# Ledger of designs, part 44: VH-VL binders against Monomethylamine corrinoid protein 2 (mtmC2)

Target 1, 218 residues: Monomethylamine corrinoid protein 2 (mtmC2), of Methanosarcina mazei (p58978)
Amino acid sequence: MTNTEIFNKLTNAIVTQDIAGCAKLTQEALDAGISPLDIITKGLSPGMKIIGDKFEAAEIFLPQIMMSGKAMSSAMEILTPELEKTKVEGEEGTGLAITFVAEGDIHDIGHRLVTTMLGANGFDILDLGVDVLNETVIEEAAKRKGQKIILVGSALMTTSMLGQKDLMDRLREENLRDSVKCMFGGAPVSDKWIDEIGADATAENAAEAAKVALNVMK
Below, E stands for the ipSAE of ESMFold2; O stands for the ipSAE of OpenDDE; V2 stands for 0.75 times the mean of E and O plus 0.25 times the DockQ between their complexes.

## First folded at step 21 (VH-VL; framework fv_erenumab)

Design F2 (from X13 with heavy chain Y100H; at its last look DockQ between E and O 0.51; V2 from the best seeds 0.67)
Fold by OpenDDE, look of step 21:
Structure F2 (fold): chain C 218 residues (1-218), chain A 119 residues (1-119), chain B 110 residues (1-110)
Amino acid sequence: as target 1 above (218 residues)
Amino acid sequence: QVQLVESGGGVVQPGRSLRLSCAASGFTFRSYIMHWVRQAPGKGLEWVAVISFSGDYKYSVDSVKGRFTISRDNSKNTLFLQMNSLRAEDTAVYYCARYHDYSAAFDVWGQGTTVTVSS
Amino acid sequence: QSVLTQPPSVSAAPGQKVTISCSGSSSNIGKNYVYWYQQLPGTAPKLLIYDNNKRPSGIPDRFSGSKSGTSTTLGITGLQTGDEADYYCQAWDSSLSAWVFGGGTKLTVL
């Protein structure tokens, strides 16, 4: 089986909620000498992207998202030990992603998906959950001043999105803005908004979010 | 102690409505996906519906679509099942169940509440 | 009638080993993890096995699960009187987009 075939099968396994197949293919990919990162970025993540797109298009529903997530998790259980082996001492890791849903917002499906994808792409994760106060985010950022950190905020409502501007202002006031990267997502979030509030990036979906985060952290 | 307690069951005639409640305690309710599962008398288990953490996404088994609605109030740690247009085949013990993210299983069940639909 | 097929009943004496089979298809057990639940008489189901063969905290190692192809088996060693219950297998069905259960197996301790 070619690497491309393996990747396509991995993608399909995620899309069709074939957990057993996903795990098997993941192992096969490793056995074939494919790197864990390639397995994730070229096989698994594309599947999750498709799932996200289908979900937004109402072609699939909550259970499929859940099970695709489980499939992804199963693959990650296999990949995690391998990823750890490749870590070189002294090299800066991908960094810490602090994920949260904005204050007043309790929509968490997208948030969890993004969090999962960030983790899958090598980020350490601090998930603050939903309805998170900006002050909480600031406190967590402050505690970790000097670390490689990206704040990843989600907002699905325009009203909760507005809090992102406040967060950015607070980061500046507390002299933390330069110490962290800031990425925001959600249905109402646009590039224009990101520019307006002075954030670093946005992403259209969870898979893209992970990639964008990686780029921002370079 | 983690606990789920169902209520609202009873005897109703076909075509009537009933609303079930499930009170959660001992855990952060909003952090869990919740389900309803039912069991007809002397029969096996049947999954009925699922609701996301915030309640913004729902899904039900085909046999109850358009009739049953799952919902939740996280401020009250309560799960609901609105049952409309009840049928005889809806007669069952209804369980609320917690879905655990790690195990992806129904890891906590309530004691169940009995719904009887009869003429 | 049930998407997953179980024997209606099994029995054994205390101290013995019993196995409960659960047969499905490629769209459920073949693709996805299997779960087992114990339901004592007059009580709610209790999670017994998750992810084919893993035990939740508090479940003794007398209980085991295994999966092969489109079938799964629950094993119970050192059978105790308190094990008398109904046992249900469960899986996600990718075709039906639903969580599906077996018909249940009544275990009698002789």
Scores: ipSAE 0.764, ipTM 0.928, lowest interface PAE 0.6, mean pLDDT 93
Fold by ESMFold2, look of step 21:
Structure F2 (fold): chain C 218 residues (1-218), chain A 119 residues (1-119), chain B 110 residues (1-110)
Amino acid sequence: as target 1 above (218 residues)
Amino acid sequence: QVQLVESGGGVVQPGRSLRLSCAASGFTFRSYIMHWVRQAPGKGLEWVAVISFSGDYKYSVDSVKGRFTISRDNSKNTLFLQMNSLRAEDTAVYYCARYHDYSAAFDVWGQGTTVTVSS
Amino acid sequence: QSVLTQPPSVSAAPGQKVTISCSGSSSNIGKNYVYWYQQLPGTAPKLLIYDNNKRPSGIPDRFSGSKSGTSTTLGITGLQTGDEADYYCQAWDSSLSAWVFGGGTKLTVL
């Protein structure tokens, strides 16, 4: 079986909520010599994007996106140890990544992947989870003022994206803007949006997010 | 310390309505998907409904669609089940359950509240 | 009839081993992970096994789970009087779009 065929099967397992099949295909891909990063970025992540789009379009409902998330989690359980074997030791003082999903968003699946990739690239992690209030992000950043910090937020829903501007405004109001780097991702987020709100960076996917975060922290 | 406490059960006649509440404590309620599960007298467990973190998305078992509505108030750490057009077959102990999204398991349950639908 | 099929009861003496079976289909157990819950008399269910064979913290290793094809089993060794309970298997069913439970198995320790 070709790598493209394996990636398409992984994508389809996510989209159809084939949890046992997704885990099996993930192990088969590893056994075939495909890197954990390629499995994630070329097979699994495209599936999560498709399912997120279908959910927003009301083509699928809450249980289906929850079960696609379980399929992703089951694959990541296999892949995370392998990522840790290939972990690039971060430069001393790589920094702390505070990861979160905005209030009102159900985009838990992508942030877990981003969090995993950041950790695999040498970041210390504080994962705030889902439906996170901007006030909570501000509070955690303020507690750690003086540390090397990157805030990493994501949104799938357009209404959740508007909170990114509010967060940037509050960071400035609290005199924290210069204490942190700020990176936002998700389908509606663009370079123009990042420039408009005065954040530091965006990335197209979880693997790129880790690379971009490393560069921003240099 | 993690607790779920249901209330609002009682005896009602068929066709009437009842609203159940589930008070959560000891954890960050808004960060969890929540469910209702019921158990008819002498019978097994039956899943009823699920609600997303924010409460914006919901789904219920076919037998209660259009009659039952799950909801939540994250500012009050409370889950609700609005039960309309009650039938004798809805007689059960109703549990609220916390869903652990990584394991996909019902990892915390309340002690239940009893709903009896009879003339 | 329940979507997942369990024997209505099993029994064994203290110290012995018992297994509880659960049968489903390709739309539930076949493609999804299975879960087991214990319900002591007059109490709420408690998670025993998740993801086919994993134990949450605080569940002793005398409880075990396995899955083969569209069937799963719960194993309990070193039976104690306190193990008398109803035991439920559970899985997501993709064709019904529902979380489905077995009918329950009453374990008696005699």
Scores: ipSAE 0.679, ipTM 0.901, lowest interface PAE 1.1, mean pLDDT 87
ESMFold2 (binder alone), look of step 21: mean pLDDT 93; pTM 0.941

Design F3 (from D3 with heavy chain V108H; at its last look DockQ between E and O 0.69; V2 from the best seeds 0.74)
Fold by ESMFold2, look of step 21:
Structure F3 (fold): chain C 218 residues (1-218), chain A 119 residues (1-119), chain B 110 residues (1-110)
Amino acid sequence: as target 1 above (218 residues)
Amino acid sequence: QVQLVESGGGVVQPGRSLRLSCAASGFTFRSYVMHWVRQAPGKGLEWVAVISFSGDYKYSVDSVKGRFTISRDNSKNTLFLQMNSLRAEDTAVYYCARYYDYSAAFDHWGQGTTVTVSS
Amino acid sequence: QSVLTQPPSVSAAPGQKVTISCSGSSSNIGKNYVYWYQQLPGTAPKLLIYDNNKRPSGIPDRFSGSKSGTSTTLGITGLQTGDEADYYCQAWDSSLSAWVFGGGTKLTVL
């Protein structure tokens, strides 16, 4: 089977909620020497985009997107150990990435992928999960003042972007702004918005997020 | 400790309505998908409905579509089931169930509340 | 009739082994992971097995799960009288768009 054929099968497994098949195909792709990043970016993530588009168009409903998410999670369970094998543990610490989704609903798959990519690129991870209040993020940053920290959050809608500004304002109010780096993502987030709120960076997708975060922490 | 406490069950005539509540404590309620699952007397388990984190998305089993509505109030840590046009077949113990979407498991259940639909 | 098929009952003596079978189709067990629940008399169900063969914290390794094709089994070793309960398999069914349960199996420890 060609790489393109296996990527198409992975995409179809996500789209059809074939959880067992997705896990099996993921292992077969690894055994065939396909890199974990290629499996994610060329096979799995395109499937999640298709499902997200169908959900937005009301062509599928809550159970289907939940089960496509489970298929993605089952593949990531296999891939995460393989991604961790590429870490360079002997270098100076990259820092702690505190990852979170502020007031999200069902679209936390990007968050899981970003968290995995950050870990694979040498970050220690504190994953706060979904529907995280700004107060929680502030508390965790305050506990670790003096450590090398990047906050990595996402917004799904324009109204969630106001929460990013509020977080930046609170970091300044608590005298924590200079103690952390701040990176935000999501479809509505732009370079102009990042400059406006005084954050450090944004990225277009999960694979780029890890590269951008490494650069910001240098 | 995770707790789920259902209430609002009772005895009603066919065609009437009931609203079930489930009070949640000991966990971050808004971070979990929630379900209702029922069990008729002497019978097995039947899934009824699911609701997303925010409550914006919901889905129910075909036999109750158009009659039952799942909802939640995250500020009060409470799950609801509005049950309209009740039928004898709806007689069951109704369980509130917590669902962790990563494992896809019903990992905690309430004690149940009994709904009896009879003339 | 239940979408997932389980035997109505099984029995074995204390200390013995028992298995409980569950059969489904390509639209449920074949594509999806399987879950098992224990329901002691008069109580709510309790999660025993998730993702085919994993145990939540607090579930002893006497309980095991396996899956092959469109079938799954729950295994219980070292049976105790406290294991007397109804046991349900469960999976998502893509054709019904529903979480489906087996009809339940009553385990008797004699």
Scores: ipSAE 0.680, ipTM 0.898, lowest interface PAE 1.1, mean pLDDT 87
Fold by OpenDDE, look of step 21:
Order: structure tokens, then C-alpha cells, then sequence
Structure F3 (fold): chain C 218 residues (1-218), chain A 119 residues (1-119), chain B 110 residues (1-110)
């Protein structure tokens, strides 16, 4: 199979909740010499995007998106060890990335990917998980005031994305905004949105997120 | 210790309504997707409904769509199943089950509450 | 009628090995992870195996799962009297958009 064919099959495996196929194809892709990053960005992530879009369009429902996530997770179990092989040792002062999924959001795959990539690029990681209250994020930021911190929030839906504005407002209210960097990602997140809420950066995918985070933290 | 305790079961006539509750303790309730699964007398397990962390998203098996509604109150650590227009075939032990995202399994079950629909 | 097919019953003597089969289709077991649950008499189901062959904490290694194609098998070695229970396989069905169970297998320890 060509690389393109493999990517398309990976995308389809995610979209159709073919967990076994996703895992198999992921391994095949690796065996074919395709980089983990390409597998993720050109195969798996496009699938998750489609799933997100379909969910928003009410073409699929909660179970499907959950199981697509499981498919993605299955692939990531295979890819994570490979990604770790290319891990770059962080420079002193890279900083702590506090990662989380917005409250009410049920999608953690993007979050996991970003978290993995941040770690692979030398960040210390504090993963707050999914369905995280803005207050929890604020508390964690407050506890670590004075440290080099970047908040990395994920939102797949527009509704959950709106919570990012609230978070930014709360950071300002608590006099924490200047003590942290703020990066947000997800399908609905745009540069315009980042500007609107006064955040520092966004990224289109997990790989870019890591690079952007590094730049933001300089 | 994770605990799930169902309540609200009983004997009702067809067409009637019943509301089941599941009280959760021993874990962060809002951090878990929750399900209802039922078991007819002497029969196997049948998945019924699922609800997301916040309760914003729900989905039910076709056989109960339009009749059953799953909901939750995270402030009270309680899962609900509103059952309307009950039918004889709805007779079963109803279990609430915690869904663990990592395993994607029903990793904890309540003891169940019995619903009997009969004329 | 259950989407996944299990034998209605199996039996063996203490100390013996038993296997419980579960057959599905390409839309469930063929594509997705299989799970097994143990239900002791008069009790709620308990997770026994997840992701085809993984054991949750507290489940002894006497219990094992395997998957091939559209079928899966639960293995129990060193059978104990306390293993007498109903066992259910479970998977996600992408066609039905539902979590589906087998009909259950009653294990009798002779």
C-alpha cells in the first residue's frame, strides 16, 4: 500500500470505530517506515476531525465518538513508545505544561496527543484530565505562581471552547494572567478566537502545539 | 471504595412511569461516563443508555428511545433513568454501571433494582 | 436473541481448565475490543477481562482472554468452586451503535 492509502485507511478506521483495524494499520504504517508523527497528523487526526464534525452535525452520537476515541487511543498505545524514542531533552527552564480538556467536553484524544507531544519536547507535564473546571485550572496555576507555566487547554466543540474565554477572564481576575502562558487548541479554535480572549497561541495539531509552546515559553 | 446503589424499582402496570436512581460514592462521579444496563429474568445483559460526564450528551438503545431518559445530577452524585410508557418487556433488573474511559469497560456495577411491568 | 453467541453452559471439575467461546461478526468482535464479565449467583456483573486479554486489578491470572477474527475465548484454569457463575462477553457494535452482550454461559463446577 502507498502511504496515502494507509493514511486513508487509518482515517476511515477512526471514522468507523474500527479499533482493531486502526491498531493493525498503525503497526503496518510503522513497519512501512512511516513516522509516528505522519501517522498521527495525516491518518489518525483527520479521522478524529471528521468524527468531531459529524458529532456537531448530529450525524453521530455519544457512543460513536467515544469508540472512535478508543480507536485513536489504541493507535496511540502503539505510537507512544516510538515517539518517546525521539524525545528531546528539555532545556533547563522549558517549563511546566498544565494540560486539560475543557469542562463539558467529552473528547480527550486531542488532549492526549498534545500532552504526549509536549512531553516529547521537554515539557514537564501536569495533566489535569478531562472535564476540567476552570476553577481547577486557576487553582493549579495559583499554586505554582512564579513558575514557568503554560496552560494548554483543548476543546473539540464550540460550546466547550467558549469556556476558554471564561478561563482567561478568571485568570485576569485572579491576577494570574501575567504569570502563565495560555495556549488553546481544538477544531473550533482559531487565531481570531485566541486574539479575542487574549490568549497567547493556538496550534492546528499536536505536533505544531509542541513547537508553538516552545516558542511561547521562550 | 466505589459504590453504586440503585433504587426506585417496583411493580407497575403497563403504560405507567417509573424513575430509577443510582447513588454513587467512593469516586469522582462527574469524571465518569455512566450507563444503565438491564437484565430480564433469567436472561442476559442488555445495554440501555449512556450519559456523558456533564450530562449534556445522552444516547439510548433503540428499544427504549422516546420512552426512557437517562440523566444525572453531579452535585448529588446521582444517576437517573426516567422510564415512561413501560412495557412488559421492560421487566428486568436495572443496573447502573460506571464506564472507565481507559479500559472502555463497565468497571463497576450496582447491585441492581428490580422493575416489574405486569397487568 | 443476543448479538454475540455463547454456549449456554459449560462444566468441569475443580482444578480443571474450561474455555468459554463467544462468537460475533465483523461489526463487533471483528472490529472492537472484547470484554468479559462474571456474574455470581444473585449478584451484579463484575468486569473480568478488558481489551481482549487484559485483567483488571484483583482478577487472578487463572482468567485469560483471547481474540481471533470474529470470535473470542475466555479461559479459566485451576477451576474453583467459587468460579461457578454466569459469564458474559461484550463488545461495541459499530453497525448497531450499541454495546452488545453475549447470551451468557453458565459455568458449573462439578
Amino acid sequence: as target 1 above (218 residues)
Amino acid sequence: QVQLVESGGGVVQPGRSLRLSCAASGFTFRSYVMHWVRQAPGKGLEWVAVISFSGDYKYSVDSVKGRFTISRDNSKNTLFLQMNSLRAEDTAVYYCARYYDYSAAFDHWGQGTTVTVSS
Amino acid sequence: QSVLTQPPSVSAAPGQKVTISCSGSSSNIGKNYVYWYQQLPGTAPKLLIYDNNKRPSGIPDRFSGSKSGTSTTLGITGLQTGDEADYYCQAWDSSLSAWVFGGGTKLTVL
Scores: ipSAE 0.823, ipTM 0.960, lowest interface PAE 0.5, mean pLDDT 93
ESMFold2 (binder alone), look of step 21: mean pLDDT 93; pTM 0.943

Design F4 (from D3 with heavy chain V33T; at its last look DockQ between E and O 0.50; V2 from the best seeds 0.68)
Fold by OpenDDE, look of step 21:
Structure F4 (fold): chain C 218 residues (1-218), chain A 119 residues (1-119), chain B 110 residues (1-110)
Amino acid sequence: as target 1 above (218 residues)
Amino acid sequence: QVQLVESGGGVVQPGRSLRLSCAASGFTFRSYTMHWVRQAPGKGLEWVAVISFSGDYKYSVDSVKGRFTISRDNSKNTLFLQMNSLRAEDTAVYYCARYYDYSAAFDVWGQGTTVTVSS
Amino acid sequence: QSVLTQPPSVSAAPGQKVTISCSGSSSNIGKNYVYWYQQLPGTAPKLLIYDNNKRPSGIPDRFSGSKSGTSTTLGITGLQTGDEADYYCQAWDSSLSAWVFGGGTKLTVL
């Protein structure tokens, strides 16, 4: 089986919630000498992107997303040890992603998907959950000053999105802005908004978010 | 102690409505997807519905679509099942169940509440 | 009528080993992990096995699960009187977009 074929099968396994197949294919890919990163970026992540798109299009529903997530998790269980081996070789890690949903916002599907994708792309994850106070985010950032950190905030509502500006202001006030990268997403979030509040990046979906985060952290 | 407690069951006539509640305690309720599973008398288990963490997304089995609505109030740690247009075949013990993301299993169940639909 | 098929009943004496089979299809057991639940008489189901063969905390190692193809088996060794219960297999069905259960197996301890 060619690498391309393996990637396509991995993608399909995610899309069709073939958890067993996903795990098996992941192992096969590793056995074939494919790097964990390629497995994730060329096989698994594309699948999750498709799932996200289908969900937005109302072609699939909550259960499918949940089970696709399980499929990815199963693959990651296999890949994680291999990724850790790479880190031991002195490679700089991707960093810590602190993920959260803005205060006043309890929409979490997108947040969890982004969190999953970030993890899949090699980020250490600190998930603060939903309805998170800006002060909580700041505290967590402060505790980890000097570490490679990206704050990943989600907001589905315009009202909750406005809190992102406050967060950015507070980061500046606390002299933390230069110590962290800041990425925000959600339906109301635009590039213009990111520029306005002085954040680093935004993404249209979870798969893109992971890629953007990787780039921002370079 | 992690616990789920269902309530609201009873005897109703076909076409009537009933609202079930499930009170959660001992865990962060909003961190779990919640489900309803039912068991007809002397029969097996049947999954009924799921609701996302925040409650913004829902999905139900075909046999109850358009009739049953799952909802939740995270501020009250309570899961609901609004049952409309009840049918005889809806007669069952209704369980609320917590779905654990890591295991992808129903890892906590309530004691169940009995719904009887009869003319 | 159940999507997953189980024998209606099994029985054995205390101390013996029993197995409960569960058969499905490519759209459920074939693709996805299997779960087992124990339901003691008059009680709610309890998670017994997850991810084909893993035991939750508190479940003794007398209980085991295995999966092959589109079938799965629950094994119980050292059968105890307290094991008398109904046992259900469960899986995700990708074609139905639903979590599906077996019909249940009544285990009688003789």
Scores: ipSAE 0.824, ipTM 0.960, lowest interface PAE 0.5, mean pLDDT 93
Fold by ESMFold2, look of step 21:
Structure F4 (fold): chain C 218 residues (1-218), chain A 119 residues (1-119), chain B 110 residues (1-110)
Amino acid sequence: as target 1 above (218 residues)
Amino acid sequence: QVQLVESGGGVVQPGRSLRLSCAASGFTFRSYTMHWVRQAPGKGLEWVAVISFSGDYKYSVDSVKGRFTISRDNSKNTLFLQMNSLRAEDTAVYYCARYYDYSAAFDVWGQGTTVTVSS
Amino acid sequence: QSVLTQPPSVSAAPGQKVTISCSGSSSNIGKNYVYWYQQLPGTAPKLLIYDNNKRPSGIPDRFSGSKSGTSTTLGITGLQTGDEADYYCQAWDSSLSAWVFGGGTKLTVL
């Protein structure tokens, strides 16, 4: 099988909630010498983007999103040990990534992927989980004032994306904006949105997110 | 101590309504997808409904669509099941269940509350 | 007529081994992972096995799970009288868009 065929099958397994098939294809991709990062960014993540778009279009419902997320998680169980083998040991100046899924969102698929990729690229990780109140993010940033911090928020839904503006407003109100870098992602997030809310960056996928985060922290 | 406690069950006539509650403690309730699962007398388990951790999205088994509504109040750590137009076939013990997205398993269950629909 | 098929009962003496089978289809066990729950008399279900063969913390290793094709098996060794319970297999079913359970297997420890 060509790499393109493997990526297309991985994407389809996510979109169709083929959990066992996704895990099997992930192992086959590793056995074929495909890097864990390529498996994620070229096979798995495109599937999650498709499923998110279908959900927004009311073509699928809550159970399908949940099961596509399980397929992704099952692949990540295989890939995480491989990513840890290639983990870059922290260098001075990389920083702490505080990762979270915005309040009111539906799933944490992108957040887990971005968190893994950030760790694999040398960031220390504080993973706040899902449905995180902006107040919680503010508290964690305030506790660590003086450290190099990037806040990394993920959203699938337009309503949770709007919470990104609220977070930026609260950071400014509490005099923390200059203490942190802020990166947001998700299907509805655009460069225009990032500029509008005064955040630092966005990225199209998890591999880009790690590269952008490293650049922003320099 | 992780705990789920259901309440609101009782004996009602067909066509009436009941609201079940499930009080959660010992864990961050708003971080978990929640379900209702029921068990008719002497029968096996039947999944009823699921709600996303924010509460904005929900889905239910066809036999209760339009009659039952799952909801949650994350500020009070409480899950609800509004049951309208009750039928004799809805007679069951109703369990709330915590769903751990990583394992995709019902990893914590309450003790259940009994709903009896009879004339 | 449960979506997942289990034998209605099994029995064995204390100290022995028993297996409980569960059969499904390509739309559930074939594509998805399988879970097992124990329901002791008069109590709520308790998770025993997740993701086909993994045990949550606190479940002893005498409980085991396996999956092959569209079938799964719960194994219990070193039977104790406290293992007397109903056991349910469970999976998500893609065609029904539902979490489905087996009909349950009553384990009697003689």
Scores: ipSAE 0.652, ipTM 0.876, lowest interface PAE 1.3, mean pLDDT 87
ESMFold2 (binder alone), look of step 21: mean pLDDT 93; pTM 0.945

